VH-VL binders against q9nrl2r1430to1533. Designs and how they scored, part 77

Target 1, 104 residues: q9nrl2r1430to1533
Amino acid sequence: GGVHELSAFEQLVVELVRHDDSWPFLKLVSKIQVPDYYDIIKKPIALNIIREKVNKCEYKLASEFIDDIELMFSNCFEYNPRNTSEAKAGTRLQAFFHIQAQKL

## First folded at step 3 (VH-VL)

Design q24 (framework fv_nezutatug)
Fold by OpenDDE, second read of step 4:
Structure q24 (fold): chain C 104 residues (1-104), chain A 120 residues (1-120), chain B 107 residues (1-107)
Amino acid sequence: as target 1 above (104 residues)
Amino acid sequence: QVQLQESGPGLVKPSQTLSLTCTVSGGSISSGYSWHWIRQHPGKGLEWIGSIYYSGRTDYNPSLKSLVTISADTSKNQFSLKLSSVTAADTAVYYCARGSYLKRSPFDYWGQGTTVTVSS
Amino acid sequence: DIQMTQSPSSVSASVGDRVTITCKASQSISSWVAWYQQKPGKAPEPLIYAASSLQSGVPSRFSGSGSGTDFTLTISSLQPEDFATYYCQQANSFPLTFGQGTKLEIK
């Protein structure tokens, strides 16, 4: 990706992190706090990891960046039953992401 | 093995606040499991009241949400229930329970229950 | 809210009988169903999780089946200690909800 794309990814990640509903996604789930998480979720990811990938220019296409963000939400909805605080937060944050992603 | 024990007053006057505590042993309330309050009115079925998660966030039964507060004290390995403005309809056996997503069961361990009677 | 409707509300049976209890969800809940046994004056005890998996320590005469909206708890050969009230419960969505219960009595 070009400099312009990198900047756009960076800005979007910042906006996601700053969102009120980002708290379930800021960092990887602790195995200590959630012992069964990684028995269920096989491709863990979080905003801090995505941010690092952006900083390292690992995303060559916007679709790759979007795929990681969508994976992050997919993991949330797979692990958390419907109408949990985490799932609700995820739903709202994903909606926000979808709006912002249109600018990429 | 995990054990749960409810404690609190067995008698509450109408319009007052019902307060109960669940003491957990054999496991941490921050262990990633969910922690729940369930009640059972005399001779009736079971009603979920609310839950607190490892994240500290809570979910409540919408029918009781405005009246319910669930909190956790990790230092004491306890979580608590407060139900405000109680009426006779809140007379019940109150249970605390642990839930596990892996087992697709939010109630794999239960306390013995504590009876709370709302009466003037 | 998801409604869980059990059938029957009560059943009389004898030791050795095969007993079947059904639970119908008002919408699809995949396999997010648990079954509990409750005896008078006691807390519910888990029997089945994920619709068909036995909880640790539960006798093999207990079994669960079903997916989507229709679920079944079966006791293959009723024992004296099995007379109790049984509840199904969905864990798919909040608020978590239970069936109204099935009282299994001695014939």
Scores: ipSAE 0.018, ipTM 0.673, lowest interface PAE 6.5, mean pLDDT 91
Fold by ESMFold2-Fast, scan of step 3:
Structure q24 (fold): chain C 104 residues (1-104), chain A 120 residues (1-120), chain B 107 residues (1-107)
Amino acid sequence: as target 1 above (104 residues)
Amino acid sequence: QVQLQESGPGLVKPSQTLSLTCTVSGGSISSGYSWHWIRQHPGKGLEWIGSIYYSGRTDYNPSLKSLVTISADTSKNQFSLKLSSVTAADTAVYYCARGSYLKRSPFDYWGQGTTVTVSS
Amino acid sequence: DIQMTQSPSSVSASVGDRVTITCKASQSISSWVAWYQQKPGKAPEPLIYAASSLQSGVPSRFSGSGSGTDFTLTISSLQPEDFATYYCQQANSFPLTFGQGTKLEIK
């Protein structure tokens, strides 16, 4: 990892957070609101956690950052049936991420 | 114990809007559950119409196009179905049901069903 | 949309019989199948979720199995109260879809 890469990660996370389709991903799913989420999803993650990891310099390689973002999308598609509002938002946001990640 | 009860007119004229309400007792529609409308055509299987979540988000069956609207009134602990431009094909027993927000759990509580006939 | 096809469409059986109902999905749905029982004039009641998990309060004679595209509901020893129509339902993709139903009748 490098300083340039960490700066790029912060910029990318900010762009994801600002995207209209980020709403399912902004923070961890509530155990009260969604009781069985954590029985299905074994490695929960959200944009606020990823951003915290970027700010604490926990990503040493771009691949580690990309893996966490892809895990977030993978969790969405595992938990949410295809063609739900969450899954559709995830599909669009993932496509946006793939375009932006090419700039890393 | 959670109970759901459908209410609305049993007879609707073609081209008009069908309006049904589901009253929930023993639980809040503002809880982390999802609330669904399902119908059963005479002598046929079950068709999922759509759902509303505690957040106010909705999902609809694409086969119903833009004809369906589901809304919630948390002050009355009710959620409602509006189906516009009805035809004889909309004749069915209409059920309201509770699902978990998980969306992969079964419908664990159902109303008794209300029969709707679309006829002039 | 995912099509769910049940077989048989109807079956006649006697109390004490082992009854098997199958459900086939038009594409892979992992384990996201639920089974329901419906008696005449009543709403469906859940029996099984996630292909093989027994719903709370449902008798242990009911069991589910399968993954991918092929799923089975089994009643190990049929009781008089089990004569009803049974439906499978997939939860892998919206819209949620049901099988056409299997009517279980007294022989």
Scores: ipSAE 0.301, ipTM 0.793, lowest interface PAE 3.9, mean pLDDT 89

Design q25 (framework fv_nezutatug)
Fold by OpenDDE, second read of step 4:
Structure q25 (fold): chain C 104 residues (1-104), chain A 120 residues (1-120), chain B 107 residues (1-107)
Amino acid sequence: as target 1 above (104 residues)
Amino acid sequence: QVQLQESGPGLVKPSQTLSLTCTVSGGSISSGYSWHWIRQHPGKGLEWIGSIYYSGRTDYNPSLKSLVTISADTSKNQFSLKLSSVTAADTAVYYCARGKYIYRSPFDYWGQGTTVTVSS
Amino acid sequence: DIQMTQSPSSVSASVGDRVTITCKASQSISSWVAWYQQKPGKAPEPLIYAASSLQSGVPSRFSGSGSGTDFTLTISSLQPEDFATYYCQQANSFPLTFGQGTKLEIK
């Protein structure tokens, strides 16, 4: 591949991934570890998937990108009660995202 | 299919520790499900005691004032309940159950229950 | 804690009747409600999860509905084996809590 300047979406994804609270969101939830996850979550998504969509230029609007990120957090809060480590991490990461998304 | 079976003494003296074990068959407690203790006082409703997860994490009912300890032995596919300093109020049928989901769990499989009487 | 309030506490009905039991949560619990049937001397048996999903093997005459704070269990046509005590349970957050129960008796 060639060297290019990261798009705003790419840069934001990089920042999200590097965040200390990104660990619940880096990859799709393992069905082996959580066999019943997909009984609840019907639209699974993770940062690696979002990054791939960005790389493939699948987001034509910032709103589409934001919708996927919000879906990611929504899934987390749907499955994890608020007092879980995952939900707490999600809350912090979402707050970070909302600040960074203002640049889009 | 998953089956749960409670075991332990049916009589416990006041101030002693109630100890029960749930043996699980037909499924592994190391899976992503949740595993719970629930009790029912004679003629009363159901009370959740606590849970243990495949990760080893535990959650307890705050109403039991930290008198509860739940542990798991994955090698035996068992999880246990210890309730310290029991009183007559702890007389109940004790059930172990599996949660259908890891955190938002209805209880889809139950043991038959074991009666524990607290009496001097 | 989330309180689950069932109504009625008891109900008398006849075979073939339509029976409805209500459960009210003290705060929104989305659809994280389960319903159980318990017969004397037996463990509770799951009927409904996620407010409206039937547990495997449960007759279709049982149904659940609701979201937020108000939930209903319905038996469309009561059968002799349906006389029992029913409980709702919230699975939204800890501590997990049950309704006080509804005893369904034969008229």
Scores: ipSAE 0.024, ipTM 0.729, lowest interface PAE 3.9, mean pLDDT 93
Fold by ESMFold2-Fast, scan of step 3:
Structure q25 (fold): chain C 104 residues (1-104), chain A 120 residues (1-120), chain B 107 residues (1-107)
Amino acid sequence: as target 1 above (104 residues)
Amino acid sequence: QVQLQESGPGLVKPSQTLSLTCTVSGGSISSGYSWHWIRQHPGKGLEWIGSIYYSGRTDYNPSLKSLVTISADTSKNQFSLKLSSVTAADTAVYYCARGKYIYRSPFDYWGQGTTVTVSS
Amino acid sequence: DIQMTQSPSSVSASVGDRVTITCKASQSISSWVAWYQQKPGKAPEPLIYAASSLQSGVPSRFSGSGSGTDFTLTISSLQPEDFATYYCQQANSFPLTFGQGTKLEIK
């Protein structure tokens, strides 16, 4: 681990944030704007939370980092109907993540 | 309480554009909801036409192809439907309705409906 | 598009009867079904969402069940105000689609 894995996590989060399909994932879903979200999704997460965990060295293993990213996509597909813009963006971003995660 | 009210012409000629407006009171269309057009034609039941989100994003029923446009006027607290190239098959009662941000929740408030007849 | 098929198309019943209406989706929609009641000349009103959750203010005699492709709306003891047309709706995929309706008529 350590510095080597943290640098790889930082690079991957930055690539995800910059991706055109990151817009549904940048910040936690607003409880005020989308109140029923938190009735359905019990473990909310977003890229800004994952990035903060990377910066604070909270991921000790690559598997922990990958689990949080996959939770983010799982939440998207659980809440959003399959043919929505959010679900389509999630599908494309998840495919991109799977390619990039091979470097971890 | 939130109320929705449809307005527009009751009679439209074939090939012309149908324009309907939904006026919302008791709540802002800029708050975190989705705003929908749904129609009910005799013998076919209910058909979802499309929606607009508070963000301005729109979703349309693909079966209506490029014929539908939904827009919002936040200053008037209204959203509107334009349906181009109408035929007799577009004769229906048109409803506007409110949904949650993502459509897993039901349409909780509906307008009373407005009858549109497409006839020469 | 996901097709929602309701049965029966109409049913005649008496006050106090147990009434069951079914809805079948052409592909799996998990639990994302809502049920609506529509009285003549009025807009539909929501009864049930997420297959089995009662909408606020709806009497407890209404219940929903099902998952995947097969869903049921039950009225345990029919009341005079329940004579109406009932619709199911899927919220799993766009476009959102409704069943053709079940007309509940007095016997």
Scores: ipSAE 0.007, ipTM 0.665, lowest interface PAE 8.4, mean pLDDT 87

Design q26 (framework fv_nezutatug)
Fold by ESMFold2-Fast, scan of step 3:
Structure q26 (fold): chain C 104 residues (1-104), chain A 120 residues (1-120), chain B 107 residues (1-107)
Amino acid sequence: as target 1 above (104 residues)
Amino acid sequence: QVQLQESGPGLVKPSQTLSLTCTVSGGSISSGYSWHWIRQHPGKGLEWIGSIYYSGRTDYNPSLKSLVTISADTSKNQFSLKLSSVTAADTAVYYCARGKYLFRSPFDYWGQGTTVTVSS
Amino acid sequence: DIQMTQSPSSVSASVGDRVTITCKASQSISSWVAWYQQKPGKAPEPLIYAASSLQSGVPSRFSGSGSGTDFTLTISSLQPEDFATYYCQQANSFPLTFGQGTKLEIK
């Protein structure tokens, strides 16, 4: 990935952040508020962390960026049972991501 | 040492609204946990009714969704169940319980249970 | 809804016996099952979560196993205080559902 791909990653992250279903993913889950989250989820990640990595040019390949987004969704489905508001939001946002990621 | 205690009427008439309150001590209902209502019909298993989260978000069993409302009063450290249009089938022991933020962890603290009989 | 079916519905056993209780889910629930113990007139108490993780303070004679649809609770050497009703619960899908219970009785 070049400068154009960094711009594409930034654009996609901004679109994810603006999506109505982004609310479970905007920031890391608070360890103080939700301590059991970190007993289950060993590699926590959120859109603010991914955006920071994009801005620091830490993604060398589109696949690395996609892997971090997919980890975020995988964590959601691992922690949150199916049919919860979080899992439903994750399912819809992941579908949106898969459509947009075809451009990468 | 979190403790939960149910309170409300032991007898409710058919078609009326059942109102129960859970009083929490030793912990805040505003701090990152989920708070649940679970009932047990006489001689039968457990049925999850619904939950409220510290954020104010509620989740209800779909079989009861149109009939159930759960709310929280943070100033009194209480959360409450309202079940409308009750019938004899709603006769049960009602428990309040604490879960972690969502519910993949077990319910770790329970109230003692309150018996509710629906009869005329 | 995911249905949880326990077997047996009741079991009679003696102190020192190895007791096994099973729970079957109507569809795959990964490892998201918890087990509870309930004594007459008391609220349920958690024993096991995530199929095999022992709840803090629970004696090591209790163990859980399984994944997918088939789960087992084992008491390796039954003690007098273990006579109770045991329930499984799935946390894979909304709504949360419990098994019908297994009553463990003195032989």
Scores: ipSAE 0.013, ipTM 0.672, lowest interface PAE 7.4, mean pLDDT 87
Fold by OpenDDE, second read of step 4:
Formats: sequence, C-alpha cells, structure tokens
Structure q26 (fold): chain C 104 residues (1-104), chain A 120 residues (1-120), chain B 107 residues (1-107)
Amino acid sequence: as target 1 above (104 residues)
Amino acid sequence: QVQLQESGPGLVKPSQTLSLTCTVSGGSISSGYSWHWIRQHPGKGLEWIGSIYYSGRTDYNPSLKSLVTISADTSKNQFSLKLSSVTAADTAVYYCARGKYLFRSPFDYWGQGTTVTVSS
Amino acid sequence: DIQMTQSPSSVSASVGDRVTITCKASQSISSWVAWYQQKPGKAPEPLIYAASSLQSGVPSRFSGSGSGTDFTLTISSLQPEDFATYYCQQANSFPLTFGQGTKLEIK
C-alpha cells in the first residue's frame, strides 16, 4: 500500500492498540486456547479486524466504527466475568475509547 | 465423548482430609473448559465446591472456609479435591463435572458420583 | 452470593400434562441459567443451558425461557420418564449456586 495520512479512525485504532489494556483485544480469541468461546460469542471481532476494515474504508459513518468497537467490548463483558483480568482491562480500555471517540 | 469418573475412599474419619480424584477421558483438562467439584448431602440439593481451569486457576466456594484445595495433573488428565477437617456435614455424594464454558459454567458432563461418609 | 429460588418445591402431575417450573435469581444473571434433571441414585443430567438452549439429545418437549432474574423450565407434554427432581443453576458468577430443587411426582 501507499503512504497516506492517517484518518481519525486509523489514529484511534492505533491508540487503542498501543494502550496497555489492549492485550485481550488485539486478535480474535483462539479457538484452540478457548474452545468454547465461539459457542457463546456469535459476532467475534478484534482490533486487527477493525483496523483492516478501516484500511479498506468500510466505515462510512463514525457510528459504524463505534458500533464495532462497542461490539468488541460487549463480547468481552459477555464472556468474561467482571472481576477477570480481561474484563478489567476491557473496562479501562473502553473508558479510554469513550474519551477518544469524542474527537470523531 | 467426554467422560468423568470419581475415585477415592468412601469412608473418612472426622477431622481427617477427604481426598478424591476425577479422571477425565475423551477430552483434555488442558482445554479452555473448567473442571468442577459438586456435592449433594443425602436428601438435599447441590452445592458447588470449587473449580480449576486449564490455566491452573482455581475458584472455591467461600462457604467452605478455605478448607478446599483443588489441583490438576495434566499428565494423567486428572483433577483432585482435598477437603480438610471434615465433619458429618461433609457426608455427601461427590461429583466431578465439566463446565460448558470457561467462565460461565453450566455443567455439561458429570461423573457418576462417589459417596463419601464421614464417620468415626 | 446469588440465591436461586425454585417454585414449586414439589408438583404432582399426570402423563401428558404441561408442567412449568420457575426459578428466581436474587440478582440479574442475564441468561446464564442451566436446568438439570436428576433421578434417584443418578447424577444430574443437563437439560438447558443459557436459559433456552437445549442440551444435545434432550427431547424437544423441554424448553427454557427467561432473562434477568426470572426463568422458567417447561415440559410441554409430560412423559413417564420425566418424573424426577429438577434443579436450576446460575452460571453467571462465583460462587456457582443451585436452586433447592423441584420434585416432579406422579399424580
């Protein structure tokens, strides 16, 4: 691909990925490591997928982008109890996202 | 299919340690599932004792006042229960079971259960 | 801890009857409720998970519904093999807890 200026979506994804609490969200959950995950989570998503969608200009509205990010967190809280490391990380990252999303 | 089988002594004296082992076949305890101990006092309901995950993490029922230890031996595909300082109240049928989900645990596979009687 | 309260504690019914058992959680547990059937001298057998999903091999006459705090297990047409004790269980958070059970007896 060619060099281009990062869009607001691209920049936000970069910031999310770089966040200390992004580790549960960088890639899709491994079916090998968590065989039961996809029995309950029917719309899996992760930051790498969202980044790819951004790169392909699949988001026409900010709301579409936000919906995918919120889905990502929703999946986390659906599967992980609130006292887990994953859920705690998700809570913090979601708060960060909500602050940054104000720029959109 | 997954199968679980409890084993251990059926009689334990008061103040001693109850020790049981669950042998799993047809599936690995190193998977992303959870593995549980549940008991049922004669004529009573079901009580969750504790769980161990493929990661080695354990969760215990607070009502058992830290008298429970659950461990796993992945090489034997087994997980075990130790309940210390037993009393007559610990007389029950003990089941091991698999949790269908990692953190949300409906139990989809059960052992047949083993009766443990606490008596002098 | 989350308490699971079943009702009724016992029920008498006849073959062919529609039977409903309810379970109330002391706090919201989303849809994380499982139902089990237990016959004397046997281990509990799973019927329903996630409030409404049938376990593999379970007859379609069994169904589950509900979300939040109120849940229901329904047997649309009771069969002779259905007389047993039924338990609900919350799978939402630790400690995992069960209802006190409902004994379904022959009328």
Scores: ipSAE 0.016, ipTM 0.693, lowest interface PAE 6.9, mean pLDDT 92

Design q27 (framework fv_nezutatug)
Fold by OpenDDE, second read of step 4:
Structure q27 (fold): chain C 104 residues (1-104), chain A 120 residues (1-120), chain B 107 residues (1-107)
Amino acid sequence: as target 1 above (104 residues)
Amino acid sequence: QVQLQESGPGLVKPSQTLSLTCTVSGGSISSGYSWHWIRQHPGKGLEWIGSIYYSGRTDYNPSLKSLVTISADTSKNQFSLKLSSVTAADTAVYYCARGKYVWRSPFDYWGQGTTVTVSS
Amino acid sequence: DIQMTQSPSSVSASVGDRVTITCKASQSISSWVAWYQQKPGKAPEPLIYAASSLQSGVPSRFSGSGSGTDFTLTISSLQPEDFATYYCQQANSFPLTFGQGTKLEIK
């Protein structure tokens, strides 16, 4: 806990959340709404989870942070066919992330 | 155990609309998964027609999209197929099926199929 | 659309034989392939999901393998009840598509 300056990780998460294509990724998929999701996805993750980890200073390396973000996208593409709105949004958001991640 | 059963007229005249209903038991169509119509022309392979999801979203085979409407009645736990302007090419056994996953759809449960013949 | 091409279109075999059916996708579909068995006058029945996952209740003599574009269904020792038509299906992208089928006949 405690107050700390906004890190590059925090800033990037904020930018991802504010992106128009972040809607599939804001929080974990609801098991009630999508009962089969967790039969496929074994390492679920979302931006709110990543934000929490950032706030708790759980990322010691940029690579760890990047790995979780990439996992988030990987899960999306694993579950959603390419022509779904979720996958399309993911593709665009991932491209945005790859550009922004260069600042890390 | 989930069970699916097709129902509807077995004979349709050309240019009319084919209407079928799939009644699902042992599970709710609004609780998840995906729900599909598939057909098989006599002596031929299988053709996916379209799908409806728990959210009400539909997907259709582009080859049939302009002619196909799939809807759901959650109160009856049914989903339906309408195929307009039918021709002899639409003569087939029609199956309803459940997709094992919401977005990825191997079909794990099938109805027994219903034969629809298009003839004047 | 993704085309699924099965081979052979038909095969004659004897009880006890090892039978292999191949399905080739026109583009990569990861492991999103399902296999079905269909007997005359009956609906298809699922055998394999996700290329290699055996459906519950399916005999262990059935197996699936492959990833990307090339997939295989194998029956290690053919039984009398196995004579039927088999279909592969890709579940990776819409429109969902099936192979043309492989009819397994008794020699």
Scores: ipSAE 0.012, ipTM 0.663, lowest interface PAE 8.8, mean pLDDT 92
Fold by ESMFold2-Fast, scan of step 3:
Structure q27 (fold): chain C 104 residues (1-104), chain A 120 residues (1-120), chain B 107 residues (1-107)
Amino acid sequence: as target 1 above (104 residues)
Amino acid sequence: QVQLQESGPGLVKPSQTLSLTCTVSGGSISSGYSWHWIRQHPGKGLEWIGSIYYSGRTDYNPSLKSLVTISADTSKNQFSLKLSSVTAADTAVYYCARGKYVWRSPFDYWGQGTTVTVSS
Amino acid sequence: DIQMTQSPSSVSASVGDRVTITCKASQSISSWVAWYQQKPGKAPEPLIYAASSLQSGVPSRFSGSGSGTDFTLTISSLQPEDFATYYCQQANSFPLTFGQGTKLEIK
């Protein structure tokens, strides 16, 4: 049920946070440090926000949780050119996520 | 509302390259979505060909990977399919479709489809 | 590739009937199935995603269920506009694959 799904989401988001490639995704991009980010990215999101939504029981379906995680990766690839450290980290973390998400 | 419209030649000769374009209105192909090509053979089911994401990343059906290229022209708000070395087996109705940023979401907007016949 | 098999291939029904269509995946796909309706000469339209979630704007008479390998689309009270071909689609793994379709015909 719902409790089981929320436990699975929490476990997965914790695994993502602890992954070596999570560093670009832990918090929202700073407007001070990256002033053009919010002109380009229309739906910003990060792991801290997703984790908060999990803890507040805001995801009713696994698809909603997966949509938010994939939006996070999509934002990364839209803003960061393919050969940046951010894009490379995103590619590896997304592959890890796809393997883990098969359990949801 | 978002609308998709396919265009391209309805008749292609065997061994040539099939080229189709999808024109998107009511939304930008540069926004966080995936853009797909799907075909339907006469009297048969649907076959996913491939996708391009707003980031420029592409994914292709492995059965077609050596033959297929999908590209985007953001200045025209269009994305295109090229399928090389066509045969009679490539005769189908070709659809373009939008997926959400997550490929596990359904295709929510489709073009009306364009019929392509491969024949001499 | 994940093979999606629908049953039946065709069904005849009357307005007001409850109709069920099944879809079986060749391997576990969790809940990653979508259902589409296609009318002659038109593009498919989404009905259900993630096995049981109703697409925005779709009438409540449509419902989906299942997990793992076995999935069902149900129309609780068939309407004249529901005569169409229905397709399931898995979104668990690339390449994305569709069932062969179920044609729903008037009795």
Scores: ipSAE 0.006, ipTM 0.569, lowest interface PAE 13.2, mean pLDDT 86

Design q28 (framework fv_nezutatug)
Fold by ESMFold2-Fast, scan of step 3:
Structure q28 (fold): chain C 104 residues (1-104), chain A 122 residues (1-122), chain B 107 residues (1-107)
Amino acid sequence: as target 1 above (104 residues)
Amino acid sequence: QVQLQESGPGLVKPSQTLSLTCTVSGGSISSGYSWHWIRQHPGKGLEWIGSIYYSGRTDYNPSLKSLVTISADTSKNQFSLKLSSVTAADTAVYYCARGHYLKPRYGAFDIWGQGTTVTVSS
Amino acid sequence: DIQMTQSPSSVSASVGDRVTITCKASQSISSWVAWYQQKPGKAPEPLIYAASSLQSGVPSRFSGSGSGTDFTLTISSLQPEDFATYYCQQANSFPLTFGQGTKLEIK
């Protein structure tokens, strides 16, 4: 994507990071704290990794950026049972993302 | 070999707080497992009370949420249940159990304590 | 809450019989069902997880099947030590819930 698109991605990632429900998504899940995570989740991702990819111009299309954000939420719902604090945070943040992504 | 053992009073008076402790040996409660309390009323099935994760995060059965507190003491390798304002309906066998290191969606309780009988009466 | 309904509540059988116990969830739980065996005066012991995966150390005569809302525990050839109460449990969502139990008795 273009410079304008990359700026929009950065703005959206910043809004996600600022959201009250971003806490499960800020950094990759620690293998030391959660040893089974990487046995279950084969494509781990987090907001800090997505932001790094935006800053390094690794997203060529808006769809690639959106796919990484959706993968992050998909991983959350796959790993965490329904009605956990992580899953609830993920549901609310994903809804927020869907509204904000309309600006892309 | 990991083992769990419940301890606490066998008799509790109505309106008081029930306090039970689960002592874990052969493994650390600071490992990536979940640690659970489950009870069984006389002649009835099993009821999940709540859990504490190695991180300190707790989850409680909504039917009991205002009455239950689960905590962990990593220095003693123990986790504990406090159930406030007990009534005769809280008479049950109480078990502590380990949730498999795969989260509850992918696993089951693989290790259980022997159970401790709690009677609520004057 | 997801309700787990077991059938039958009790079953009488003889050594060597094939025994089937069923469990129905009030809503879809994928394959996230565990089965336990409980003998009088003892804690439940795990038999099956993820609907069909045999717990380590459990005899191969035990098997589980099902997905969605309907699940089955089968004992292919009943042994004397198998007379017990059996419970299903859903692990799809909190709160975790159990079936009411099936008592397997000597005929």
Scores: ipSAE 0.000, ipTM 0.595, lowest interface PAE 13.7, mean pLDDT 86

Design q29 (framework fv_nezutatug)
Fold by ESMFold2-Fast, scan of step 3:
Structure q29 (fold): chain C 104 residues (1-104), chain A 122 residues (1-122), chain B 107 residues (1-107)
Amino acid sequence: as target 1 above (104 residues)
Amino acid sequence: QVQLQESGPGLVKPSQTLSLTCTVSGGSISSGYSWHWIRQHPGKGLEWIGSIYYSGRTDYNPSLKSLVTISADTSKNQFSLKLSSVTAADTAVYYCARSYLYKGRLPYFDYWGQGTTVTVSS
Amino acid sequence: DIQMTQSPSSVSASVGDRVTITCKASQSISSWVAWYQQKPGKAPEPLIYAASSLQSGVPSRFSGSGSGTDFTLTISSLQPEDFATYYCQQANSFPLTFGQGTKLEIK
């Protein structure tokens, strides 16, 4: 057998999911448990949604993929104050993303 | 009804590792909550040790970060605390507790275990 | 770390009294304070979250107020079961921190 090659977007999403600081971003914030999240955040997104879009070939341009990931971080910083574990995780993961995204 | 139960009373020798488990019933540790360890020294208030989120991510009190590990065993519906290199100062009642994410914060501890007394003595 | 300071450290009161306990944060925490009651030999129980929201099952004689750095827990008419130690906790940032506690004693 052979080695399967992953797409560049899939590879990057997998690296983000594996990162220690991905926990706030793995799934959408629960509307039932945190209903006021959706009063503040108008375009919710998470890594599982982005990965599904990659797998369905919905990103035609690298900029569209980057925009969705940047939206995810922007939502984090808009909702969460600076000193929260979520905001600190987001800051570190975004820095990691910016380094990896240079390959795109 | 959610219930949390810590491991029984413990005696640990100085320099050893303290290991405690919290068994959760009436709810899953994988279901969108954070699970915490909190301790109380004799004559002192409450000290937050750390947490594990349902995703597996941990947060630790910076004063204890080099000494603490929190882990989860989803097959047993348990989460555990390991505190390394214990001293007499680690003698306390240890509680496990649950919190939920609300506006990016853990607003309060809604369920607590009964607490387990840990004595560090030779 | 955000430091939470309670005053008084102890208060003596009689059944029927109005009791007020205060909590001050070293930095602004918006409304992200919770209050707990601890009876001897028992785990703490939640009373109030988000400064003023009463936990389900807690009697209406308990109320909370405040924002920013200054917060208050009030018991409008003290009952015998209310003699306990009370703790405030900030939920604004990690590490989560508690006040030193206020012991409510029989006068």
Scores: ipSAE 0.000, ipTM 0.553, lowest interface PAE 15.9, mean pLDDT 85

